# VH-VL binders against NFX1-type zinc finger-containing protein 1 homolog (znfx-1): the designs that were tried, part 34

Target 1, 210 residues: NFX1-type zinc finger-containing protein 1 homolog (znfx-1), of Caenorhabditis elegans (e9p860r1531to1740)
Amino acid sequence: RQQHRMNLTISDKIVKLSFYDNVTDAENVGLYPDVQGMATNLFFWSHTSMEESPDEVSWLNKHEISMTVALVKHLLKQNYTTNDIVVLATYSAQKNLMYREYANVFGSTPDSNVIPVETVDSFQGKERKIVIVSLVRSHRGGRENTGIGFLAVANRICVALTRAQHGMYIIGNGAYIMNNSELWNKIVNNLRRSNLIEYNLPLKCVAHGN
Short names: E, the ipSAE of ESMFold2; O, the ipSAE of OpenDDE; V2, 0.75 times the mean of E and O plus 0.25 times the DockQ between their complexes.

## First folded at step 26 (VH-VL; framework fv_mogamulizumab)

Design zm (from zl with heavy chain V50I; at its last look DockQ between E and O 0.26; V2 from the best seeds 0.00; counts 0 for: pae E 5.1 > 2)
Fold by OpenDDE, look of step 26:
Order: C-alpha cells, then structure tokens, then sequence
Structure zm (fold): chain C 210 residues (1-210), chain A 119 residues (1-119), chain B 112 residues (1-112)
C-alpha cells in the first residue's frame, strides 16, 4: 500500500506513527518542492490561549485566527494562491469567524479571492498543496468528550492531518491536547523530538535562505 | 489558596425541599466543572451531580434525577444543589468538588454540609 | 451503571509494611480519548476525601512516592510501599469514564 499525497515529513512524523503503519511512500511525494518562505514543510505552531463558545457545542479561538491570518499573509507574499492553500477548522464557529476576520484584514473581496476555510468534515476526500489546521480547543471541556471535543475523534483527526501535500501547519495548544488524548500525546511527543513544535513559527527568507 | 465551603444543610421531613450552596475562592471558578458528592453516615461516597463551566450541561444518577438540580452562578463563584422531594435515604454529608475535566480527578473538596431527612 | 468492587474492605497493616488494595470495574473504563479515568481517593478520619491517583497511575501533586497506582483491563491496584501512621483512613476507587460516576465500597486501612 502506497500513499501518493503527503510529503515525506508528514508521512514519517505523523501518518505512519499514528494512522497507517503499513503504508509506503510513492515516488512522486519524494519529488515535492519545499514550501516557500517556511523553514519546514511540517510544523505545529503552539499557543496557550483559551477558546470560546456561546453554547458549548461549537467553539472558536480568536488567537488562532490571528495566527492563521498571519501565516496566510506570509504565504501569499510567497505568491501562493487560493488554489494552493486551505485552512481547516475543527469547528464551524471558527470557520465563520475566520471569514469575518478576512473581511476585516483584506477588505471586501469576492469569495473566490480569499484563501478558503473549510471544516474538517467538508474537506474529506479532498487535498491541497498547503493545509493550515486550526484545532481551536485549548482549555475547555469535560469527560463526556467535550474537553477536546472534535479532537477526541480519531477518524476526524486522521482526516484533518492527511489532507496536505507539500506542507502542513497545525495551529493549536499542543501542551493541552497531548494531555487529554493518547493519540495527540503520541503525535505531539514525536514532533517535539524532531523540533517541529514551538510557540514561534520558523520562517525562511527566500532571498537570503534564512 | 483554593477553598470550597458548603452550606445549607439542615434537618427536614420527607417530601420537603432544601437548597445547598458552595462558595468557591482562590481560583477562576468558571474554568472548572463542579460536582456534588454525598456520604451517608458511616457509609461510602456517592456521586450526585456534575455541571459544566457555563452550567449548560448537567448529569445525574438515577437516584436523584428528577428531584435534584445542580446550578451555578459564576459571577458569585457559587455552586448550588436544589433538592426536592427529599427522602430518608438522602440523609448524608454533601461535598462540593472541583474538576478540571480530562486532566485530573476531583482535586479539591469542601468540608461538607450535613443534610438529615427524618420524620 | 459501572460497578466498582474493592478488596479487601478492611486492611489492618503494620507500619513500615507494604499494602495493596484492589479495585475491579464491571466494564472497561477506556475512554474514547485513549485514557482510563480511574482515580483513587483517601478519606482520613474526620476529613474530606483527597485525591491520590488519577488516570490509573498518576500521582496527584503532593502525594508521596510510596503511593502507586496500576492496572490493566478491568483490574486496578493501589499500592503503598511502606505504610505510615498518616496513611490511616478509607480508600476509594472511582471511575469517571462513564455516567454515572461510581465509587468502590471503600477500604478501611488501620494500624495493627
């Protein structure tokens, strides 16, 4: 069984470890280019800001939205387009607020001219060169599967983390989720060992190579 | 310092109602789930109720479901237990306890308030 | 409801000697997030319960290292490597994976 979608780093550090241990990499994924302007093609950009919810059903994280917008701006500066990038939100409230923030930051533009934001479920079966995943949940929730909510469902997490081709950037509270999910514990610890998780996102200047 | 102080315990007859209170201090009250746990005299512990951060989610065992209501006022850092249709078997020391959710257990408990139901 | 069965119910111990308490659940305590929410509490005489162990084997802050929790499947154990006088009280296991949360009967630990 071969995978033809994800770069070698995503395959090695996340997929083979946590989802598909019997999968090999096709030749085409080894030929993928590096993501321009990024130090790595996989990174967990961590934070400790709390999420919000009006009803304890759907959740949003305003700090993650600001982080996402910053990253989107940076990637656009590298001449990536709406066909290259997608933002995956774990909750509909996060998606909706993200689009409102786009209007605030980029002005009123046609929908086709902004980086698309989709829920994880709506993006099942799809793929894109660069995927930004916003996890949202950071401090809230009980033992009735609301503590990390969407993040507690292994299949949905698999979908969220297997949509990227050239690069994937996860935005979330790594310290929180790793202690509230065995799956995330495994993923985050592995990323830590490879220095692929931090509170600062490592960027690369194309002009200077640093 | 984290503190939980229960109050409202009393001697009442069967069929009567009683309201317990738990005053919280020393932490951000709205960041925690809260529980009521009771202990009949000379007996073990029994879980009674849970309430989520905003109070929108509550759960009860069958022994008190339909009779007891857990609620909270985050502005007042207070937890409540409305007990209706009290029975003799509801006689117990009632504790309030703090819960972070997935991380730990009930990490802080009050000293309890005694409810006695007797004819 | 998940039945939690403790054994023994009474445990006389000599100071300095080890102690072991068993707790068995009537069904799996495995949560969808991969953890088992099995906790141990100690209620010292005349006091409120206090948390000792969470998620089967994690000591709560301030709990001495002579306490340890372990378990697999539906069988869980609390061990005290060297019992001290201050360890006297009633020990309870509790499952917090399924509603309603349920406690064991309690194990009374006393000094011989």
Amino acid sequence: as target 1 above (210 residues)
Amino acid sequence: EVQLVESGGDLVQPGRSLRLSCAASGFTFSDYYMHWVRQAPGKGLEWVAIISYSGRRTYYPDSVKGRFTISRDNAKNSLYLQMNSLRVEDTALYYCARDEGYSYGFDYWGQGTLVTVSS
Amino acid sequence: DVLMTQSPLSLPVTPGEPASISCRSSQSLLHSNGYRYLEWYLQKPGQSPQLLIYKVSNRFSGVPDRFSGSGSGTDFTLKISRVEAEDVGVYYCMQGTHYPYTFGQGTKVEIK
Scores: ipSAE 0.209, ipTM 0.732, lowest interface PAE 2.0, mean pLDDT 92
Fold by ESMFold2, look of step 26:
Structure zm (fold): chain C 210 residues (1-210), chain A 119 residues (1-119), chain B 112 residues (1-112)
Amino acid sequence: as target 1 above (210 residues)
Amino acid sequence: EVQLVESGGDLVQPGRSLRLSCAASGFTFSDYYMHWVRQAPGKGLEWVAIISYSGRRTYYPDSVKGRFTISRDNAKNSLYLQMNSLRVEDTALYYCARDEGYSYGFDYWGQGTLVTVSS
Amino acid sequence: DVLMTQSPLSLPVTPGEPASISCRSSQSLLHSNGYRYLEWYLQKPGQSPQLLIYKVSNRFSGVPDRFSGSGSGTDFTLKISRVEAEDVGVYYCMQGTHYPYTFGQGTKVEIK
């Protein structure tokens, strides 16, 4: 009933309103620091870029990879270490492409000097200070409705959105997924109400004394 | 020159089966969704089936679902329609049509093959 | 199933004059990707159908600019600004947003 992991904003705006009744917060989560260099501790960084499925059985989104790389590089400049951050990909093909195309940024193990990328299933039961979630699924520019796949599975989405302690940044096509899921319609509308979703990621520069 | 040529139409009794073929040439067949569309004599057009580029996904209206199966063989540049349990109502000229999938509708159609179902 | 209703079903025309065909859908044709898959086809006598207009208002390659499409929501229109003798045939609207894809009944255009 009581959650001990998530920043209050994540718990209030995602978990309590969209997934669970009667969740309360443990005292320790109210003491978490704000994520440095970010205007908020929870944000949906939306886009309109297409998904790809070259083999029609795997799914990836190259634009979301570039968005993820940019955010990771920003956070590393904010004094975070590679052990503070995890990227969750909703599809293995997305994870594998991140490893292949950005091997100097991403890696597969916690003992590397790179940011770990994991699938939601492989990260179940784990947590990190900062979680970046790449949702992958979007339109394909055509009229065939290929759906939202993994994103339609409520318990897996609940796992994906409850791994972060201090901050969570969701990368996805908000308009597409809200139009293809009652759950995502609820989540996206709640985030809009709180000004936590937009096409531009709000950053913060902290002034330092000379 | 893009060409789509249907074949296999025939006169058959109700309850029998037919297999229609559509031979494609002049374009990269595996880059296109394919459709079957039919037109009963003196009537309008009715969409019958769609198949994705690889053949993994297919869709049908209720009027033919469970009786008709669309398939493709990309190595042979060929599209098929297996029609089982034929009914008098299936009597029509059957067209194959290609669909780029992203921008256009049915941009090229064959000339059709006539299926007549009569006792 | 989305019902597509055309009017008129028969349209006698005088060459050189404008013509207009209406198509109504029983529900919105707005796809989740933001496009409306409303298409117009012409079937000339003895021929296979040919694509005129896709995504409501885009002319297919080789279609004369006297043809134009418009509409939104559930109401769509094909216009011919100056009808020519070669424009005779049956015009169909078709929606490709929702399975099953469905055609209108057709509008027969013929010279008076």
Scores: ipSAE 0.071, ipTM 0.592, lowest interface PAE 5.1, mean pLDDT 87
ESMFold2 (binder alone), look of step 26: mean pLDDT 94; pTM 0.957

Design zn (from zl with heavy chain S30D, light chain S32K; at its last fold request DockQ between E and O 0.40; V2 from the best seeds 0.00; counts 0 for: pae O 4.1 > 2)
Fold by ESMFold2, look of step 26:
Structure zn (fold): chain C 210 residues (1-210), chain A 119 residues (1-119), chain B 112 residues (1-112)
Amino acid sequence: as target 1 above (210 residues)
Amino acid sequence: EVQLVESGGDLVQPGRSLRLSCAASGFTFDDYYMHWVRQAPGKGLEWVAVISYSGRRTYYPDSVKGRFTISRDNAKNSLYLQMNSLRVEDTALYYCARDEGYSYGFDYWGQGTLVTVSS
Amino acid sequence: DVLMTQSPLSLPVTPGEPASISCRSSQSLLHKNGYRYLEWYLQKPGQSPQLLIYKVSNRFSGVPDRFSGSGSGTDFTLKISRVEAEDVGVYYCMQGTHYPYTFGQGTKVEIK
């Protein structure tokens, strides 16, 4: 099977190693530009900050919102538009809190100027040049409600990680998610072997080239 | 250093009530699910209750459901087991145990507190 | 409820020899997240239980590498490659995939 959506790094390190052995890349994806201002086109920006869930059903992670906003601000300075970027959240509470933080950081703007935030399910079948995935869950689940529940299912993981064309940046607690999903364990280990997971997001100064 | 210390075990008659406590220290208590596990004299282990980190979710086996209530006070780093309508078969050493979020094994146990139900 | 059946219930051992304990579940322990929550605990004489193995085959921190866990389907095994005197006690398997959580009946390991 030939895929026509994803940058070669995403296809090589996520799809081919974790989901499908027999996927090949179409010629057009090899011509995608590198994401400006980033050292790599695929990265897992890891952290250990806890989520919140007053009701243990709806989950949010304020630290991941701060990380996401910082990355969005950086990408907008690289001349990406609000039509180039999407943020995928695994919980509606995270999506709602993200929009409140947008108002605090960017001020009151028309809806057309806001970076879209979607749940993984609501974005199925869609794509963007740059996708930021906020996993939210970091610690406090029990065995019956481990990790991201919904995202522990292989189909949902596949959807979340195959929406990006040029670049994908995953924000989550790597240690937690790998221990709460066997498939995520495989994905995180593949990323670790390729130096694509770390606590510090590697940026590139475009004005200085290197 | 993680410590779990149970207390409140006693000799009581059938039909009476008893409340067990578990004092936790050396870790952030409200990050963890907590359990009670019991062991009748000379017998094996039996899981009896779990409570989520915030206290909103609890589960019990049928042997104690409706009679036992697990609760926690995160401000006091304390876990509780309220045992009502006690029966002779509830006689056991009662352990509190921590269920850590990466392995989901019972990685720390207290020393236990003995409950004896006898007429 | 998931029934956990251990075999043997009593296991006399000679130090330096291998030992093996079986545990069978009455239903699958596969969680939606791909893991199986089967654990092994050791209760040494006069002590509280201690975690040895979690998720079928992972050794808990500080557990010697002579202990290993394995299993597939509903059949699980704890192996001790070379038994030492301090390994005596009662070994329990436990499933933590389905409420209520359930233990096996225990295997008493003692020096022959």
Scores: ipSAE 0.479, ipTM 0.794, lowest interface PAE 2.4, mean pLDDT 86
Fold by OpenDDE, fold request of step 27:
Structure zn (fold): chain C 210 residues (1-210), chain A 119 residues (1-119), chain B 112 residues (1-112)
Amino acid sequence: as target 1 above (210 residues)
Amino acid sequence: EVQLVESGGDLVQPGRSLRLSCAASGFTFDDYYMHWVRQAPGKGLEWVAVISYSGRRTYYPDSVKGRFTISRDNAKNSLYLQMNSLRVEDTALYYCARDEGYSYGFDYWGQGTLVTVSS
Amino acid sequence: DVLMTQSPLSLPVTPGEPASISCRSSQSLLHKNGYRYLEWYLQKPGQSPQLLIYKVSNRFSGVPDRFSGSGSGTDFTLKISRVEAEDVGVYYCMQGTHYPYTFGQGTKVEIK
């Protein structure tokens, strides 16, 4: 079985480790260009800001929305467009708020500066050159917490992390989620070993090459 | 270096009150749950209390519930245990211990402070 | 309350030989988040307890490889592949899944 979607870094560091250990990479994915303005084509941008539950059913994380907006702005400066980038939210409340913020920041009418925001479930079977994943859950509640809910579902995690082609950037609390899911524990630890997770997002200046 | 230093242990009569302190240093105090664990002379370990990061949540076993109160002052990097209505069976070495709150157990312990309750 | 039962309570060991301590919980330690919060602590003579194992089978930083934890259901085990003189002390299992947290009785490990 060959995969024809994800760059070699995503395939090696996430997919083969956690989802499909018997998958090989097609030739086309080896020819993918580097994501402009980014130091790597895969990165976990971590934070420790807590989420909110407006309806006690869904969750949102305003800090992650700010991070996402910042990243999108950066990518747009590199001449990426709506055809290139999608933001995936793990919760509907996050998607809804993010959508409103995008309209506020980038304009209320569809244009090249307004990229799509979708839930993980709604993006099943789809793909995009650059995918930004907002994980949302970041609650510091100790051992008595009931877990990370939606984020613990392996199939949904797989969908969330296998939609990207050229680059994937995960925004979330890595330290928290890795201790609330065996699957996330494996993923985050592997990214840590490869220096692909940090509280600061490593950018690359195209003008200076660093 | 992470350090936890307990103090306040004393000899008291039954029914009296005592307040223990634990001074923390070498780490961001409010990033951790804090626990009290006690050990009667020649006996095993007994969990006494826990307090969450901000102090909003506390839990106790029935053996001390209603008599003991755990609290913290994050500005002073200090943990406290207010012990009221002390009993002879409360005699023990009292440890404070650090807990990340996710999965790593009680990774650092103090040296303990001795509380003796005797008539 | 969850009852933690250790066995044996006393364990004389010969240096270089393996040792095994069992801990049984009166109910499942599986938390809703998918983890079992079973920990092992060692209290050496005259010292404070120190963490050895967390979440059933994870060695704490600095803990020698000769220590290993395992378990399933309500049965847990701490193993020492080759006992050393410095391993003398009282070993405690603790469950941190359910309040109140509870310790086993302790297992006193001594050199024969």
Scores: ipSAE 0.060, ipTM 0.599, lowest interface PAE 4.1, mean pLDDT 91
ESMFold2 (binder alone), look of step 26: mean pLDDT 94; pTM 0.960
OpenDDE, look of step 26: ipSAE 0.052; ipTM 0.615
ESMFold2, fold request of step 27: ipSAE 0.320, 0.286, 0.242; ipTM 0.725, 0.707, 0.695
ESMFold2 (binder alone), fold request of step 27: mean pLDDT 94, 94, 94; pTM 0.962, 0.962, 0.963
OpenDDE, fold request of step 27: ipSAE 0.048, 0.060; ipTM 0.577, 0.597

Design zo (from zl with heavy chain S52W; at its last look DockQ between E and O 0.48; V2 from the best seeds 0.00; counts 0 for: pae O 3.8 > 2)
Fold by OpenDDE, look of step 26:
Structure zo (fold): chain C 210 residues (1-210), chain A 119 residues (1-119), chain B 112 residues (1-112)
Amino acid sequence: as target 1 above (210 residues)
Amino acid sequence: EVQLVESGGDLVQPGRSLRLSCAASGFTFSDYYMHWVRQAPGKGLEWVAVIWYSGRRTYYPDSVKGRFTISRDNAKNSLYLQMNSLRVEDTALYYCARDEGYSYGFDYWGQGTLVTVSS
Amino acid sequence: DVLMTQSPLSLPVTPGEPASISCRSSQSLLHSNGYRYLEWYLQKPGQSPQLLIYKVSNRFSGVPDRFSGSGSGTDFTLKISRVEAEDVGVYYCMQGTHYPYTFGQGTKVEIK
């Protein structure tokens, strides 16, 4: 079975390890360009900021929103457009707050002129060149299952992490989630071994190539 | 440097009350579960109580349930144990311990404060 | 309550020799999140307990590699590959999966 969607780094570091053990890469994915302005085409941008919940059903993480907006802004400077980038939020509350923050940062613009934000479920069956995934859950619940919520659902995580073509950037608390899920433990540790997870996001200078 | 310092231990008669304190420093107090663990003289360790980050959730073993109350003041980086209706078997060195809540367990312990209940 | 049973309760050892302590739980320690919250603590003479192992087999920061934890189901083991004088003390297993948290009886390790 061949995959025709994801760049080789995503396929190798995440998909083949955690979701599909018998998948091979089609020729077209090997021809994908590098994401401009980014040091890598896959990266986990980690933090330790706590999430909030208005109703104990949906959750949001304001710090992740700030991180996401910063990354979006950077990518826009590289001349990527709304057709190139999507933000995937694990919770609807995160999505809603993200759009409000867009208005604060980029000004009042029509929805069609902003980088789209979708919930993971709403983006099933879809794909985009660059995907930013906001995981949201960070500290709530401790050893309890409620601590990671959506992140404990393997199928949904698979969807979230398999939508990107050219590049994927995961924003979340890697240290926390890796200790609350076998799946995330595997993913995060693999990324660590490849130096693809840090508290700082590595960027690439277009002018100097480094 | 992470520090936990217990205080409040004393000699009291059965039926009396006592309040222990634990002063935390060197870390973000509100990001951790906090526990009380006690050790009777010459005996093993016994878990006494836990309080979650915000203080809204607490748990106790049956041995102290209804008599002991764990609480915290995150603004003061302080953990407390209110002990009522003390019994002779409550005699122990009481430790406060830090717990991140999802991985390590009790990674830092205080030196303990001694509570002696005797008639 | 989950009963934690350690064996042996007393373990005299010769420096340089290996040591092994067993801990058995009365029920499964597997949490719904997929982890087993079994920890090992060492209390050296006159000191507070200190964390050695967490989640069955992970060494805490600063713990020498001569310490190792293992286990499955309801049986867990702490091993010391080469006992040193500084390893003297009482070792406790603790389960942190189910409330109330419970400790084993402790194993006193002494130098022969």
Scores: ipSAE 0.096, ipTM 0.603, lowest interface PAE 3.8, mean pLDDT 91
Fold by ESMFold2, look of step 26:
Structure zo (fold): chain C 210 residues (1-210), chain A 119 residues (1-119), chain B 112 residues (1-112)
Amino acid sequence: as target 1 above (210 residues)
Amino acid sequence: EVQLVESGGDLVQPGRSLRLSCAASGFTFSDYYMHWVRQAPGKGLEWVAVIWYSGRRTYYPDSVKGRFTISRDNAKNSLYLQMNSLRVEDTALYYCARDEGYSYGFDYWGQGTLVTVSS
Amino acid sequence: DVLMTQSPLSLPVTPGEPASISCRSSQSLLHSNGYRYLEWYLQKPGQSPQLLIYKVSNRFSGVPDRFSGSGSGTDFTLKISRVEAEDVGVYYCMQGTHYPYTFGQGTKVEIK
């Protein structure tokens, strides 16, 4: 089956190797430009900061919000707009907290200059040029299905990772997710082989041509 | 240097209660799941409890469920096992063990504290 | 509860020779996250248990490469390619996929 949505790097490194054997790329996908201001069009920006939850049903990660805001600010300085970027959160509590942080950083007006934040479920069937995915869950120890269940479900993972046209940036605890999901282990290993996962997000200075 | 030190083992009569402690040092205790594992004299290992890093979730085998309670105090880097309605079959060396972070497995064990239940 | 059955329960060995320990579970150890939580521990005489192998086949840090684990479904094996005197003790398999976690009976490895 031919896909018409994803940048060739995303298709090659995630979809074809992790989810589907027989995916081919449509001609129009090869014409997508590189994401301005980024060293790569696909990256897993990793961290080890702990999750928070008052009730083990609502899950938050404040560090991932800070990471997301920093990346959004960078992309807006590259002249991307609200029609170009979406942030996908895997939990509604993370989405809601993100909107509060937007007011603190970008001003209090909820209008057309606020980057959309959606849950993965509410964004099904949609796409954007640039997608930022916040995975949220991050803790040590335990073989619990609880808290990682959404991320381990193949269809939900596929939806989250197939929303981007030009570029995708995943924010999460790489060690946690790979050790709590065999599918994510495959994805993270593919990304590591290509140097697409690290604790530092590689940027590209357009003025210097690095 | 990771260290786990159990204490509170004693000789007690059947039906009595006992509380075990495990003092942790050399790591960020509040990041880790913790376990109790016991070994009757001359016998094999038996898992008896786990507690989540936050203390909010615990699990037990049927042999001790309802009688034993695992708990933790992350401010004091301490793990506990409250043992009620003790039986002769609970006689064992009790270890605390750390659940290894992202790779999983009990990577550090204490030296154990002996509980003897006898008349 | 998942029953873990080890064989043999006693394994006399000559240093330099290979050794193999079997562990069988009464049900599949495949977790919903795709992993199998089958671990091997060694308890040397007078000591606490120590982790050797996790997730079936991964050696824990500092474990010599003469130790290897394998298996799938319900049948698992620990191999020691060349037994050394320091390998004496009781070997346990443990499953951590299903609550309650359960150990095998142990296999006592002795030099003889």
Scores: ipSAE 0.328, ipTM 0.732, lowest interface PAE 3.4, mean pLDDT 83
ESMFold2 (binder alone), look of step 26: mean pLDDT 94; pTM 0.963

